VH-VL binders against q9vpl3. Designs and how they scored, part 1

Scores and structures below are computed, not measured.

Target 1, 224 residues: q9vpl3
Amino acid sequence: RGKINIQRPKAPHYERARVVAVTQPKYPELPKAKSCFKTRAERTQQQQENPYNEIIAREVRNWLDHSRLVAFFHLSSITADDIFRVRVQLHKQNLHLKSYGSKIIEQAVKNTRYEAIVPLFHSNHCIVFSPDPEKTAALLRIVRRVPQMVLLGGIVEETMLSRNQLVAYAQMPGLHAVQAQLVQTLSQAPGHLIQQLQAHQNSFVQVLDVHAKNQMNEETPKST
Below, numbering starts at 1 at the first letter of every chain, in headers, positions and changes, except where a header shows other numbers; antibody chains are not in Kabat numbers.
F, E and O stand for the ipSAE by ESMFold2-Fast, ESMFold2 and OpenDDE, each averaged over both directions (binder to target, target to binder). V2 = 0.75 x the mean of E and O + 0.25 x the DockQ between their complexes.
[cut] marks letters that were taken out.

## First folded at step 1 (VH-VL)

Design a1 (framework fv_anetumab)
Fold by ESMFold2-Fast, scan of step 1:
Structure a1 (fold): chain C 224 residues (1-224), chain A 120 residues (1-120), chain B 111 residues (1-111)
Amino acid sequence: as target 1 above (224 residues)
Amino acid sequence: QVELVQSGAEVKKPGESLKISCKGSGYSFTSYWIGWVRQAPGKGLEWMGIIYPGDSDTRYSPSFQGQVTISADKSISTAYLQWSSLKASDTAMYYCARDFYDSSGYFDYWGQGTLVTVSS
Amino acid sequence: DIALTQPASVSGSPGQSITISCTGTSSDVGGYNYVSWYQQHPGKAPKLMIYDVSNRPSGVSNRFSGSKSGNTASLTISGLQAEDEADYYCSSYTSSSTLYVFGGGTKLTVL
């Protein structure tokens, strides 16, 4: 294998291989049923603490910990066949497309440096992971042909980047020193960068909402 | 006119090093994967590995990991397969083949093959 | 190690139809529509005959057709001709660390 050579690995070999191998985790067996006379509060808390969600959240954290490149996308309606084709092309470049529910992502990033990204996943979304940050250019080249995937931003070398910053990073492939300087420069004022990501998604959602209302809305009477 | 042209036949002794080549022409060399496929005398096809010349990303079959090295030189549109120390069991026909970069995984054009014979 | 299962040989007479099977698992043939078939004449490089289960490249006769049911892909050759006598290999994408896997090959004899 060529490009990736890790001198001081962040995680054990077995754990990384396990994460890469798991694409569709099975539901764990639930613990035996408790009393049927639970209060509403007890029932609500039990439903919110789904064991399956915790297991998948751990998988998401493992992907985040072992990936030097993470890209976030808004995902419009797309067929299963089309998304599989994208997944295969990404896999050839060591890029791994994953989809997780918003609650699972929130549980995965809670109390981490990435907690602020949770609002990005309020709408339909997907995430691409890679151990190789130099694959950012390949990622963007592939997704340019997939209009249903809209880049929102990402994380490179544990640094949050907006869409425009990630595009800028991708335009300088194979220049390690320049790429390191760019990431450092772009990562200044983390609160501002995170707000840029959130504003971009909110603007996109607002544009879609206005467009839908203009095409499908009926007349609304005015008071007085 | 897409063509993959491979280097000529080789006769080597066990323990010798070898590097064979596959030159692409008639297309954008850095936009397609190049795979290597082995065929022992009278046997079937075995995928060895694949390289994307645009960024030198390589993937090996588990059977050939550590036994061969795949590389490419973009400036001359040439991919390579090399051994540091040949064994008699390396005697085979070696093909290079182009993999379409779109999400399908098939080999649409093949080189003519390089016969490697390893004997004392 | 992990090869797709094909019959070692198949035979037919000119004008007949024959079918060659290729059996894998849910992580290759059964999981994806990325099955290809290659024809190899003695002393020659393989030639792509079918890709993505049933698609023919330009220049391949419509006598060759591909299909898939569950974990088994099939190559059917109708109107057999002497020139069809060759070895046939199937191949599939796989979601494992191995990107491609080949079948063991089938020798077609036309007598």
Scores: ipSAE 0.007, ipTM 0.492, lowest interface PAE 8.6, mean pLDDT 77

Design a10 (framework fv_anetumab; at its last look DockQ between E and O 0.04; V2 from the best seeds 0.00; counts 0 for: pae E 12.6 > 2, placed apart)
Fold by ESMFold2, look of step 2:
Structure a10 (fold): chain C 224 residues (1-224), chain A 118 residues (1-118), chain B 111 residues (1-111)
Amino acid sequence: as target 1 above (224 residues)
Amino acid sequence: QVELVQSGAEVKKPGESLKISCKGSGYSFTSYWIGWVRQAPGKGLEWMGIIYPGDSDTRYSPSFQGQVTISADKSISTAYLQWSSLKASDTAMYYCARDEYFYGMDVWGQGTLVTVSS
Amino acid sequence: DIALTQPASVSGSPGQSITISCTGTSSDVGGYNYVSWYQQHPGKAPKLMIYDVSNRPSGVSNRFSGSKSGNTASLTISGLQAEDEADYYCSSYTSSSTLYVFGGGTKLTVL
């Protein structure tokens, strides 16, 4: 559960070139409606059997296939200006804020290991996608300035994480770098491996110490 | 290294205007909110409002809406709290504090004592 | 005009554990995980001790811990020491008209 999924990323749903052409990231547009989320919620409630559901579901699948970080949020009432500011700040960090109807999410995750996320979309929500799992700390820092966005959990490296696990993951800043260096070191001569492992050992121990402290702080029961 | 330095103590009469300052250093001033907190003599802390200097987004406690003005000049890394007409009830210690929008006020100024007496 | 409810004072002997409560509503302490605790010694600015209910900033002793249950947040100080004698304030985000609120404060006396 606090471990990073080491398994190789799932192959893309489609050819890389075709998927990129179809799913090329849409940059944030200026909000023009006085209440974007009211309009979105209304559309979602009436999107049963709409012909656009498969097109949008394909978009969601493409985001899931190409994102090593996915975070799910409950979204309370928020002004269009505030959500636009959040979207812009997220986009600067290669974090992509999206919202989709529950039927579209159901269709997108059918026959995948992510079917468990469907109940999260029974209420007003938004999703953040990113190819960069190291941006988890930046995501949480930005979103914590937005009390209307309440973290529910996420997916990192194809591993489902609870809210607390995702927060703990974000507070282990050296682990991904150590893990990447370990892989690189294993493909080098043995002498270089020993030297690099010794250099990373202290960093890895500190990351584990922070993780243990965070688990203790997060999970410490009330006591007097 | 991260520091908020407030302007010095003020002694004023009712009806006078006043603008006190809070200068940030050692961090990216435009990347954090600056909040203002009042503490009347012998009393508790009261949240007054908050500003994001990067875009001047300013939010006030309802108790202070219309009573004070919060502003910032990002070119000199300084936030301000000002009154157009002081009252005796404005006598208090005023703190500025750095915040990532309710993630906790982690750096506090030393406080500015404002005394309003007739 | 909203304040979180704290006891006016608490006391304890050195080495004991004490708990300071902070009671709000489902619109603040109960509804969100944005509870902070501040320590204030006489004549000095407050110091952040706990944020996000239970997280400790760097440099804060692990004798300080935070939790919440329902609409009540708690600050627990274990191994009470003389220097812990101070005023303690909780704070929370609120979805009511105030946006952010402090508790009334608790004076901790170390006997």
Scores: ipSAE 0.006, ipTM 0.458, lowest interface PAE 12.6, mean pLDDT 75
Fold by OpenDDE, look of step 2:
Structure a10 (fold): chain C 224 residues (1-224), chain A 118 residues (1-118), chain B 111 residues (1-111)
Amino acid sequence: as target 1 above (224 residues)
Amino acid sequence: QVELVQSGAEVKKPGESLKISCKGSGYSFTSYWIGWVRQAPGKGLEWMGIIYPGDSDTRYSPSFQGQVTISADKSISTAYLQWSSLKASDTAMYYCARDEYFYGMDVWGQGTLVTVSS
Amino acid sequence: DIALTQPASVSGSPGQSITISCTGTSSDVGGYNYVSWYQQHPGKAPKLMIYDVSNRPSGVSNRFSGSKSGNTASLTISGLQAEDEADYYCSSYTSSSTLYVFGGGTKLTVL
């Protein structure tokens, strides 16, 4: 009688195996408990777009579309009073200071040309809008008095500018002044070229004249 | 060329008044802040204050508030630092520097050495 | 009190890379990207080397670089040269009553 290896029982006879297979209780798969823990990402996605947020997002888009100057600022511990003062000063220059939540900004710029600005809005921020790009210098002068406002960058004439580029832009003369300078430069260019060309010719003529004079002096016979 | 030129070295006695100058050239003087920085002998840099010549907006370090007066004359592109009564502890090198929108002091004067000794 | 802390001294050999740290005591210093670095040779005025944490002014060698992590800004000098021997100061704009603050300075010695 072959020692029943209790550790490795021989496979039951085919018929027994069939019976065992059929009699195995099919335990209903426990409903995979839908992990109620919607990931923060899923919860944020299911947040029913508050109709109010949509309205605000449209407002933001409208400002972006109609502004020729947009500046983005980080706000560091600024008081309501300080914000108000700055707002008044900006308003006098037709600069409009607005504050929006990061989510609203994201919604507003989603699938738009402005989508690149989203990374700028990780904390407390404000945006200054203006229809006049020439007010960039004025904007910078005003906000210089407000240490709590940190310039991050902006959009001028539909071009995204870094902080440094905005500063540089503000230092540029107005379009008309630049055009005038260009015209002046262009008008002077021919004159300078002519002068340079003439200078070489004049130098040549002078050298030739000196040579001619020297030759004439050599040909004057020493009258004995 | 953009430059800041400061007035010459000063030797004073305690109790005397002093006004040193910093003249800017090569740029729009009214469009940049001018900061003053003190450096005592063998010591580090100390920010004293700044002025915006365009509107004479002046701000001081708390440590120097009431101790010095910063002013500017935009007509001659010159900033000033003045003491009403010097102390021996005021002995230091004083620098003026241009500051563009608080981004950094990119142009510095050569410094004015002030020596206060009895 | 808002303060920037720097090591008193650092040293390196020619060709090496060294880093100088600047640590702010308050969130106000670390929260701003208005960190600048200045180089000062003996008897000379300071020179701006880095502004806005990592930007180099025109004329500054690309061997100088700046970075920030948390409340600590760092100046890195690569390919150390003898001419780099100087005092280095960090500075920051602040939102406090003290608009500007300098670090205590770091003496860099090239061995």
Scores: ipSAE 0.011, ipTM 0.517, lowest interface PAE 9.1, mean pLDDT 83
Fold by ESMFold2-Fast, scan of step 1:
Structure a10 (fold): chain C 224 residues (1-224), chain A 118 residues (1-118), chain B 111 residues (1-111)
Amino acid sequence: as target 1 above (224 residues)
Amino acid sequence: QVELVQSGAEVKKPGESLKISCKGSGYSFTSYWIGWVRQAPGKGLEWMGIIYPGDSDTRYSPSFQGQVTISADKSISTAYLQWSSLKASDTAMYYCARDEYFYGMDVWGQGTLVTVSS
Amino acid sequence: DIALTQPASVSGSPGQSITISCTGTSSDVGGYNYVSWYQQHPGKAPKLMIYDVSNRPSGVSNRFSGSKSGNTASLTISGLQAEDEADYYCSSYTSSSTLYVFGGGTKLTVL
């Protein structure tokens, strides 16, 4: 006070926090090439318990609507340094690692065609978004080396794919026409994808059990 | 064909500066990391650091941080390793190699032998 | 500084199988699937033989295989041939002190 600056006033923190919660999506506007697509936010009438949840759910819907590649992962306990390293490498490939609460994801996808993904998020999870589906191979190379991140499935060109289908897609060369044909072929069995995604979740529980047992046996050898 | 071609052998005296090069061809240079590996005479491999030419993001081994400078010029698809003041202990074979951030160094340069003696 | 632990030398006869071990800690070999193996002939640059513990690059013989148990990775070479005589190095990502670490190297002699 005692000095007024009209161009760039310094806002109090409490007012800034309120304004940020209302006006700041936590990512920049997605590529203009996707602006012609109808957003899922326009098709959902979600019941919100507070305005913050709706803002973040809208952010999730915007990522889903404007990303041609979305990959879902189970995330085990990981250090801040390790996740930071993964984020940096993903960012170099235009891959964006995001973590959202299960309630926010459920609110974002309720009454949309992607509602089937909700069961994947009942445990610790993270999501990787990209506008470029050709980056699927790079994504799998990076995250396969992080045992704390286990691929559950994904969405490519608005089509839900199981873990095995996404791996198959990743092995295709960067030929857009061939990749489009593969996506169409993989998407031709309605109903089977949900069974595959749930089967992967069940298989993952078994893998975690085996991993925990093997880790106990190998980490504490009685020699050396 | 994907290849990395390094500059020729160097013979220097302690205190001199040196910059050696590694030129990539046959692939998108800005889409891969370039790592530098040192091998002292009769010794094993030592990792020095890595650079992403697309934005010049550089990471160093703690043993080499402040000892050398890694850089790249994406306009000519060339990475560099530089010393401001050489020591006799810098005598070694230096390799550059293409990596996808610890995927495994799949393409290697032929090596540059640097000899530092009075 | 401190490299991953490999035996200094191993030997075998043509047609035999040998295994080279690479031992680290839970912060490198034990913690991640970032283990690679390199072959180096005298006077030449290293060649990638195995990546991500057990995967072979295109052009590498299926006689070479990799595995990992706990903090120890292993390279197995079956049907030994004279041209396999070389130095072999393991490597891994590390989270504790540096981003990447090599093993000390193993000299393979084919008698």
Scores: ipSAE 0.087, ipTM 0.564, lowest interface PAE 5.2, mean pLDDT 79
ESMFold2 (binder alone), look of step 2: mean pLDDT 92; pTM 0.941

Design a11 (framework fv_anetumab)
Fold by ESMFold2-Fast, scan of step 1:
Structure a11 (fold): chain C 224 residues (1-224), chain A 117 residues (1-117), chain B 111 residues (1-111)
Amino acid sequence: as target 1 above (224 residues)
Amino acid sequence: QVELVQSGAEVKKPGESLKISCKGSGYSFTSYWIGWVRQAPGKGLEWMGIIYPGDSDTRYSPSFQGQVTISADKSISTAYLQWSSLKASDTAMYYCARGYLDWFDPWGQGTLVTVSS
Amino acid sequence: DIALTQPASVSGSPGQSITISCTGTSSDVGGYNYVSWYQQHPGKAPKLMIYDVSNRPSGVSNRFSGSKSGNTASLTISGLQAEDEADYYCSSYTSSSTLYVFGGGTKLTVL
């Protein structure tokens, strides 16, 4: 016959297992994998998420890590032919236009230094990447002719810049001016930079609200 | 049902180019890394590098960076290991395996590459 | 040479238990819980026996177990059988530029 059941070790109850796990030594985790192999916690969290989105989110992180210039734009309705022409113009300057869903961007930047950009992507958006920060002026010159793309802000040399700061950076002459701007930006409290990004987002929302109201006024019949 | 099938044995002369393949089946090929491992005759396992087929992100062991090229074609679920110019010292069994930096499973059957004059 | 340290050979008799050690540094075996063990029979591809220090894949006998203490990981084979005669390799993630490293391998002989 079988053994007496009481002699078999009893598995810890959920609460006891949790306490034991908390008291054990912790080791650093592997660099994030781009595979379906996950820790138990990651698997449970990802049951709420499309697995395809995690794969693309890692591509976004790769672009962020390898680009010295990242610019964020709101993108209004534009034809496929028009956006293709913009991509060709940008590509000639080593500027790479990419579009990703807001969920993917949130997943890509969660728990990173870039998390503050998430509010910028609650509307239609696109991102331009480049390994060359000196191309910021070329980027803004090209985008000036594309009213469907509205600059929201960016990242230069791993430093988050508001719309106005990125425009100022594009106008800087030479290496000394660039160094001065970076020193100034780095001396700011992190909270102030986040506030500036949120203020620009709020200003953009206000512009959209004014535009929407103007559209309603244009559609209103003139008959009394 | 998950398996990796490698191309057949190769016999080459020094200076010749070579491209060997590793075909995945029974799983989402673009969702897993593929690693390459070398084993010289009578010697141990040496890790060469890995590729993520979904975006072609590739990482090499410093010993093999610049000596080989790892690539993948996701349309046919196949990863590749390539030499532009073979050396006699490249004589070895080459394995592909599914996995990242934690562990590898399954493994391909291996491709024997013999380089001699 | 960059490899984890394993004994070149180990031997045992059927029914005995043997242990194979794998020694690294704090940047690999000692620093992370990402140690794997592979079994290789002559002329065949390696087979995963243990992953993440102590976990067994489906289909691997419970006679195989893994553990780690400090910078040394260990593979233990209990109830040794003739078919266990093979080469065994440990491996680990490493924070160095190589990212991954294998042990030198251990030849198990069943006498």
Scores: ipSAE 0.000, ipTM 0.406, lowest interface PAE 11.5, mean pLDDT 76

Design a2 (framework fv_anetumab)
Fold by ESMFold2-Fast, scan of step 1:
Structure a2 (fold): chain C 224 residues (1-224), chain A 117 residues (1-117), chain B 111 residues (1-111)
Amino acid sequence: as target 1 above (224 residues)
Amino acid sequence: QVELVQSGAEVKKPGESLKISCKGSGYSFTSYWIGWVRQAPGKGLEWMGIIYPGDSDTRYSPSFQGQVTISADKSISTAYLQWSSLKASDTAMYYCARLEWGYFDYWGQGTLVTVSS
Amino acid sequence: DIALTQPASVSGSPGQSITISCTGTSSDVGGYNYVSWYQQHPGKAPKLMIYDVSNRPSGVSNRFSGSKSGNTASLTISGLQAEDEADYYCSSYTSSSTLWVFGGGTKLTVL
């Protein structure tokens, strides 16, 4: 019965300790000056809202602001044990799976640049955050094993990407210049993805050859 | 370049076991889910289940859970669908197909299984 | 019987436009943009015609287009040709334990 079509299925009580340990958020550092402020009118209209929701909404905003990779998933019926196993695998790659209520997401992104994501969260959902956008390939490899998690899209380096664009990004080499160019191209020209990928693969071969020759000249590596 | 090649037609009697195959080529076999789709004579398509060959994770349609077993051998890029004891109602065309997130992009040619007594 | 609802048959004349509907619920067609359409000629394997509601794979004629409104997805074939005569199936991701579901299929007859 727990796998039938139930909106927002409740976690089984027998798994409570594991679920609470995994899902209960560790509040990240959030300086007071960077907290989202509601207008006085909004506070008056939402005066009866749960104070816990305000704390969690600030946590969500902090994750969005400090992650260079954010991936959005629809989550169908899944056991607490299965989602816990996925969360553990993701954590090993510095990928942080979080689940928040749709009202909390809406509250967190209201009056922010991320407000456009709200429609994605009208049903069961989860979000994966990472400070490292090069982990996109690792993320997609892990979640491919979980058909209950359906990729909706994401944000990479502040750029909104569709599912297909995010998949394309994951297949690119880890060179920053090539990845940045791909993200920009995909956001400007959503059609003919295969042609775009072929063009960038050719560009990558040329860039790699130049880079290898520069390294052979014993130049000091530039790092950031 | 991407191709799924299925095993040949089978004629069996009720109670017999059967294992049919689907060999993938032209892509990274362990990076895509393989699904099995059933089509009874003159009927529509029914999704049966999927397998991720990289770790053999399987998911079944509720209608087929316990009726069939899906497996894969990543060393030879082959997925399998098997029955321990066939029934006359198992007579159908069986397709394998590669799953790309939410859709089946490449299909095998099909394996006809006929079960009669 | 848990299949998405399609009309059993649709017919049209060469050059005409026809539309095939695929109706589900908010837990499948209405809830997600993961609707695909498959064409099947007699004795052949299905072929992907449309994915993610409205996208065409390379090699599929631009006469085929897909759309969605609420709980109903639609496949539209313009400039109908004799070779379009086939069975058409829709499919959608579902939030139930089934994960994917097919429509009952529609036989397209070119008159």
Scores: ipSAE 0.007, ipTM 0.464, lowest interface PAE 11.9, mean pLDDT 76

Design a3 (framework fv_anetumab)
Fold by ESMFold2-Fast, scan of step 1:
Structure a3 (fold): chain C 224 residues (1-224), chain A 119 residues (1-119), chain B 111 residues (1-111)
Amino acid sequence: as target 1 above (224 residues)
Amino acid sequence: QVELVQSGAEVKKPGESLKISCKGSGYSFTSYWIGWVRQAPGKGLEWMGIIYPGDSDTRYSPSFQGQVTISADKSISTAYLQWSSLKASDTAMYYCARQDYEWLPFDYWGQGTLVTVSS
Amino acid sequence: DIALTQPASVSGSPGQSITISCTGTSSDVGGYNYVSWYQQHPGKAPKLMIYDVSNRPSGVSNRFSGSKSGNTASLTISGLQAEDEADYYCSSYTSSSTLYVFGGGTKLTVL
């Protein structure tokens, strides 16, 4: 009999299953719609207080806390069949592709060391989690086939890395050597690493803003 | 159905050049790695190297680095293993096999190409 | 290259259970969960029997199972049949320059 791989922590799955099983409501329906359009802020705040959102936010926190590898991607338009194929390929490597709403991500990371990632999720996104940071090379090989997924950065061993740093991490030969070199890279220029993350996010936002403004300009004449 | 078809057996003399082939069919050739595995007569399997046909990214075992060249032609879904100068010690069965990723197992194998190098 | 260590031979009778070991280091078998097992009948190409330590491809009998403890992976064949008589090779990803390594192989005899 084969044993479940003991090197792959089950804590995120176990805690997620427990939270969902214990606290999941049978009928998680939204409150009756209100007719006041000026209260979109109030509606957003009511959504944040939804028990379902809190449950999923706890799931996200469990993934973040128990994953030694987290990678953030912008996700362009992709068919359901194509993303499913990618998800299956990733799962074979103990890489778990998840998509969560920006408000849920924000709620999950609020008042945590990961709060700095929130700006990355103000656009269409997905996240890949793994308990095994040695899977970073696997992740990047799989994603190179998927042009709709654009790497923004990640977290390895609880440390935020830019896209280029994550690519460099993937090239390193072993976990011990990787950890030593990662510490060296981080200790030499912490401010520069943060700047790289911001630069990537800002460049991506600029591309999205240009696209959005072009869409709005085309739509504005139609709506008059 | 996924299939890897290798070129026929070769009999060569030391010092001659040789290029053997492995043609993939039934799948997206540019989306999978092709590896080469050597098996000397009566011996075990030995990994030689791999290539990703989509971008020709090639990795070699240190034992075979500089001894052989691995290449691929994606227009005809064919990978190649090549020697500039054969040695008697190159006598072996050579298998090509497909990998989804460079550390994943070989899930489909060619039938093998027997290379005999003798004077 | 450095091959993973397997016993040269193992033997069993029909219906018996046998285990083949595959021992490496922390840079291959011990460090990663990318252990695979291949079956090779005389004159034929190898066939994948187990991947990622314990997973079976479609079409592989549930009599074949894999496990790992520390630096040693094991292939267990239960309900041994005459058709199981073959050479068995383990393999692993390695963080070393070789990237991929095979075991020396084990000849299984069924009598």
Scores: ipSAE 0.007, ipTM 0.438, lowest interface PAE 12.2, mean pLDDT 76

Design a4 (framework fv_anetumab)
Fold by ESMFold2-Fast, scan of step 1:
Structure a4 (fold): chain C 224 residues (1-224), chain A 120 residues (1-120), chain B 111 residues (1-111)
Amino acid sequence: as target 1 above (224 residues)
Amino acid sequence: QVELVQSGAEVKKPGESLKISCKGSGYSFTSYWIGWVRQAPGKGLEWMGIIYPGDSDTRYSPSFQGQVTISADKSISTAYLQWSSLKASDTAMYYCARHYDFWSGYSDYWGQGTLVTVSS
Amino acid sequence: DIALTQPASVSGSPGQSITISCTGTSSDVGGYNYVSWYQQHPGKAPKLMIYDVSNRPSGVSNRFSGSKSGNTASLTISGLQAEDEADYYCSSYTSSSTLYVFGGGTKLTVL
């Protein structure tokens, strides 16, 4: 790129490089020491505390603590190219798509108000973080084009919201007082919110099962 | 109310530079892409390129890469289309349009157009 | 060069229905559900009529509908009216440049 009238490359590799740069740094796998002798207490401490998992769990807690918008998705089978394009689109709206293992999420939210979200992550999942809750509408506009990502619910201003509640929040006319009131009202029923999130996930799985069974009986290709 | 207002018509000679503008109002300027579309006299529409004003990420159609520069100034909610050296073949109506998102790329609001005439 | 193929012209009488085709490849129309249609009256800027293959923006008559089959998208206008006389353009996302391409445009005459 040396042309004065060309500011940015439009090639796909530019988006890949950019997304890779913003997702870095990753925490590398720690090398295993083969001949190190530790006291029993030191060995027990190291077995109870996996440094790699704790580092990533700390990263997850940092995202949760500093994000005013967190959205949870069920992620069905999706190509690396498709998820990469979604990540690029989200990043332009200051929305950060992340995926973490269930154990790491459990470790990150243990003894916090968000511990109840752990069951949502036992299947394929991803999470979107943002410091700006006004981006909820932009998030939903982007993910409606990605049928493999199904919204399960989220956290707005430290309050857990079901899918329907998060959709309602996104559709509000930008009256901050009304949005804050909705969020506060929803904090009164955490048990029922989790049940609603699980029911939504089960409904999606049911739709996928019906679709899969229909596809097994078809000879004619379907166009979308 | 969303509105895109473009600069006035231009008459130029080949080899001259030109910069035309598109000012957005009534929406978050940094949250939507702005695209530029060319329409030569009596011809169809051609995508030239798009810019995301929030970070100035700019992409060009293969036919226009190296021919024009697209830029934006978010402090005044204005996008620009610029030529370093105009050609007679640049004579056309130029539209700016707001893209709802990058993925779909449809343009929900359009500017009124800027007629550029290049003759010697 | 025009990437998407449209008929140069179509014609119909008031009250009739017409369909305008837009044919591409698997890297644009056939590969994605990101087809839009625009109406342009002489001397005016284009107006969005259909987006994402079949969706209508608020304020667009339900006489306008969109569909897609394989590499061909279609715009159908039912109950033709004199004011429908205009140029119609399809547009699609393309993976070959990670940008968009227009069709050549179709002039609709209402006789």
Scores: ipSAE 0.006, ipTM 0.459, lowest interface PAE 10.1, mean pLDDT 77

